# Ledger of designs, part 9: VH-VL binders against Putative glutamine--fructose-6-phosphate aminotransferase [isomerizing]

Target 1, 262 residues: Putative glutamine--fructose-6-phosphate aminotransferase [isomerizing], of Saccharomyces cerevisiae (a2p2r3)
Amino acid sequence: MCGIFGYCNFLIEKTRGEIIDTLIEGLQALEYKEYDSSGISIQGDELESLNIYKQTGKISSLKEEIDLYNLNKNLPFISHCGIAHTRRATHGGLRRANCHPHNSDPSNEFVVVHNGVITNFANLKALLMAKGYVFKSDTDTECIPKLYKHIYDTSIELGYNLDFHVLTNLVLKELEGSYGLLCTSSHFPDEVVAARKGSPLVIGVKGKTDMDVNFVEVEYLDQEEDYLKLNTQTKSSGNVLAAAPVKYNTCLRKSPPFVHNT

## First folded at step 4 (VH-VL; framework fv_becotatug)

Design D11 (from B04 with heavy chain A102D T103K)
Fold by ESMFold2-Fast, scan of step 4:
Structure D11 (fold): chain C 262 residues (1-262), chain A 124 residues (1-124), chain B 107 residues (1-107)
Amino acid sequence: as target 1 above (262 residues)
Amino acid sequence: QVQLQESGPGLVKPSETLSLTCTVSGGSISSYYVHWVRQAPGKGLEWLGVIYYSGSTDYNTPFTSRLTISVDTSKNQFSLKLSSVTAADTAVYYCAREYWVDKGSGTYIYFDYWGQGTLVTVSS
Amino acid sequence: EIVLTQSPDFQSVTPKEKVTITCRASQSIGSSIHWYQQKPDQSPKLLIKYASQSFSGIPSRFSGSGSGTDFTLTINSLEAEDAATYYCHQSSSLPLTFGQGTKLEIK
């Protein structure tokens, strides 16, 4: 079981501290009981870089971990997309390496948070390991950002410059099961993709003046373009998750409430 | 450059499993996916399914319980198995390439190259 | 599933005539329609991709247009070698589907 939260500001200046606080508050507002790990990904000090912060235990453990990095909390961003995750284990014992977000490589070229199950994970991991990818966790999630990088690198080698939505659709073709995900990339700094297959996706969204977590659906923006995008309607909107094209006649929607102690 | 060629038995008995192979030559399989399409005599084209580079598959609904598509990347060879065949499965079977790296393309794209097709007759 | 309906099913035409084949989708598919030519005892060949983009090596007399649900393939001046069955194909969603085909015969 897991919760996924994304926060984007666009043409509305936010400091790094405000962004981190918003992501953590979003995780705290999600209706998950007995969560045992959490994490976030935000832009690093360089414009195109992404950083990951994650920890086992309560959200307070993640806060303590982030504070150890002594980040410049006053660094401003006119546009920024961050993603966050909280997980509730169904069995005991977790490693930090098993927490979301997961990355494609040490440079964090692709970073993913995910809910659900990837049923062909073993085959994908074998393929990616044969291509030289190093796995640090035993989660199925870790194959996703590595698959993004493999497909991205292959497209570059073939002379193509894919848009993030096209790349995401190629990744989704390879994934079996029932799942939802958010992905950010240093190659696509002003974008976040949200995608699902088979299962409802829980996405928390927070507006500039409304501190409540909003769970929204992604819908077709333009039928002639054949894309799904997040469509949010708040009076002070403009700083919410807003870049996730997917070529499907479906929508991402909030998940039914999670059952505790199963 | 790249070529696709189907092979298999021309005659299969009812209730048996139809087994076909598609051999790819002249290029890397990492930049495209292989689809199977069939055509009954005098009828139109019917999509059966696709296999992705990872070995993942998607099948057309009528075939989900009977159809298995697999790949051997070391031999650049794709296989189609269709179980419990009947006379309705008599058709020319094609493998076709979807070149998945195409700037600005959507989730699924066109079939740029097709094999020659192999006729399979289901008859006792 | 998305159903593609072609019109006409069959047409007998004289050389140099302009031929228009239509394909109608049961729901909007944007520009995710592709056209193939199949000559007797041959595999299909791609003519037009994404409603209006000619595939490499295809004669300029072939063109495509349309968006959403209504699409057309036009042969501006029919040649003898154009006698074939033509299929539209949607790539918008699974399962992938084809139209029933339009057979062109030359008089």
Scores: ipSAE 0.017, ipTM 0.572, lowest interface PAE 7.4, mean pLDDT 77

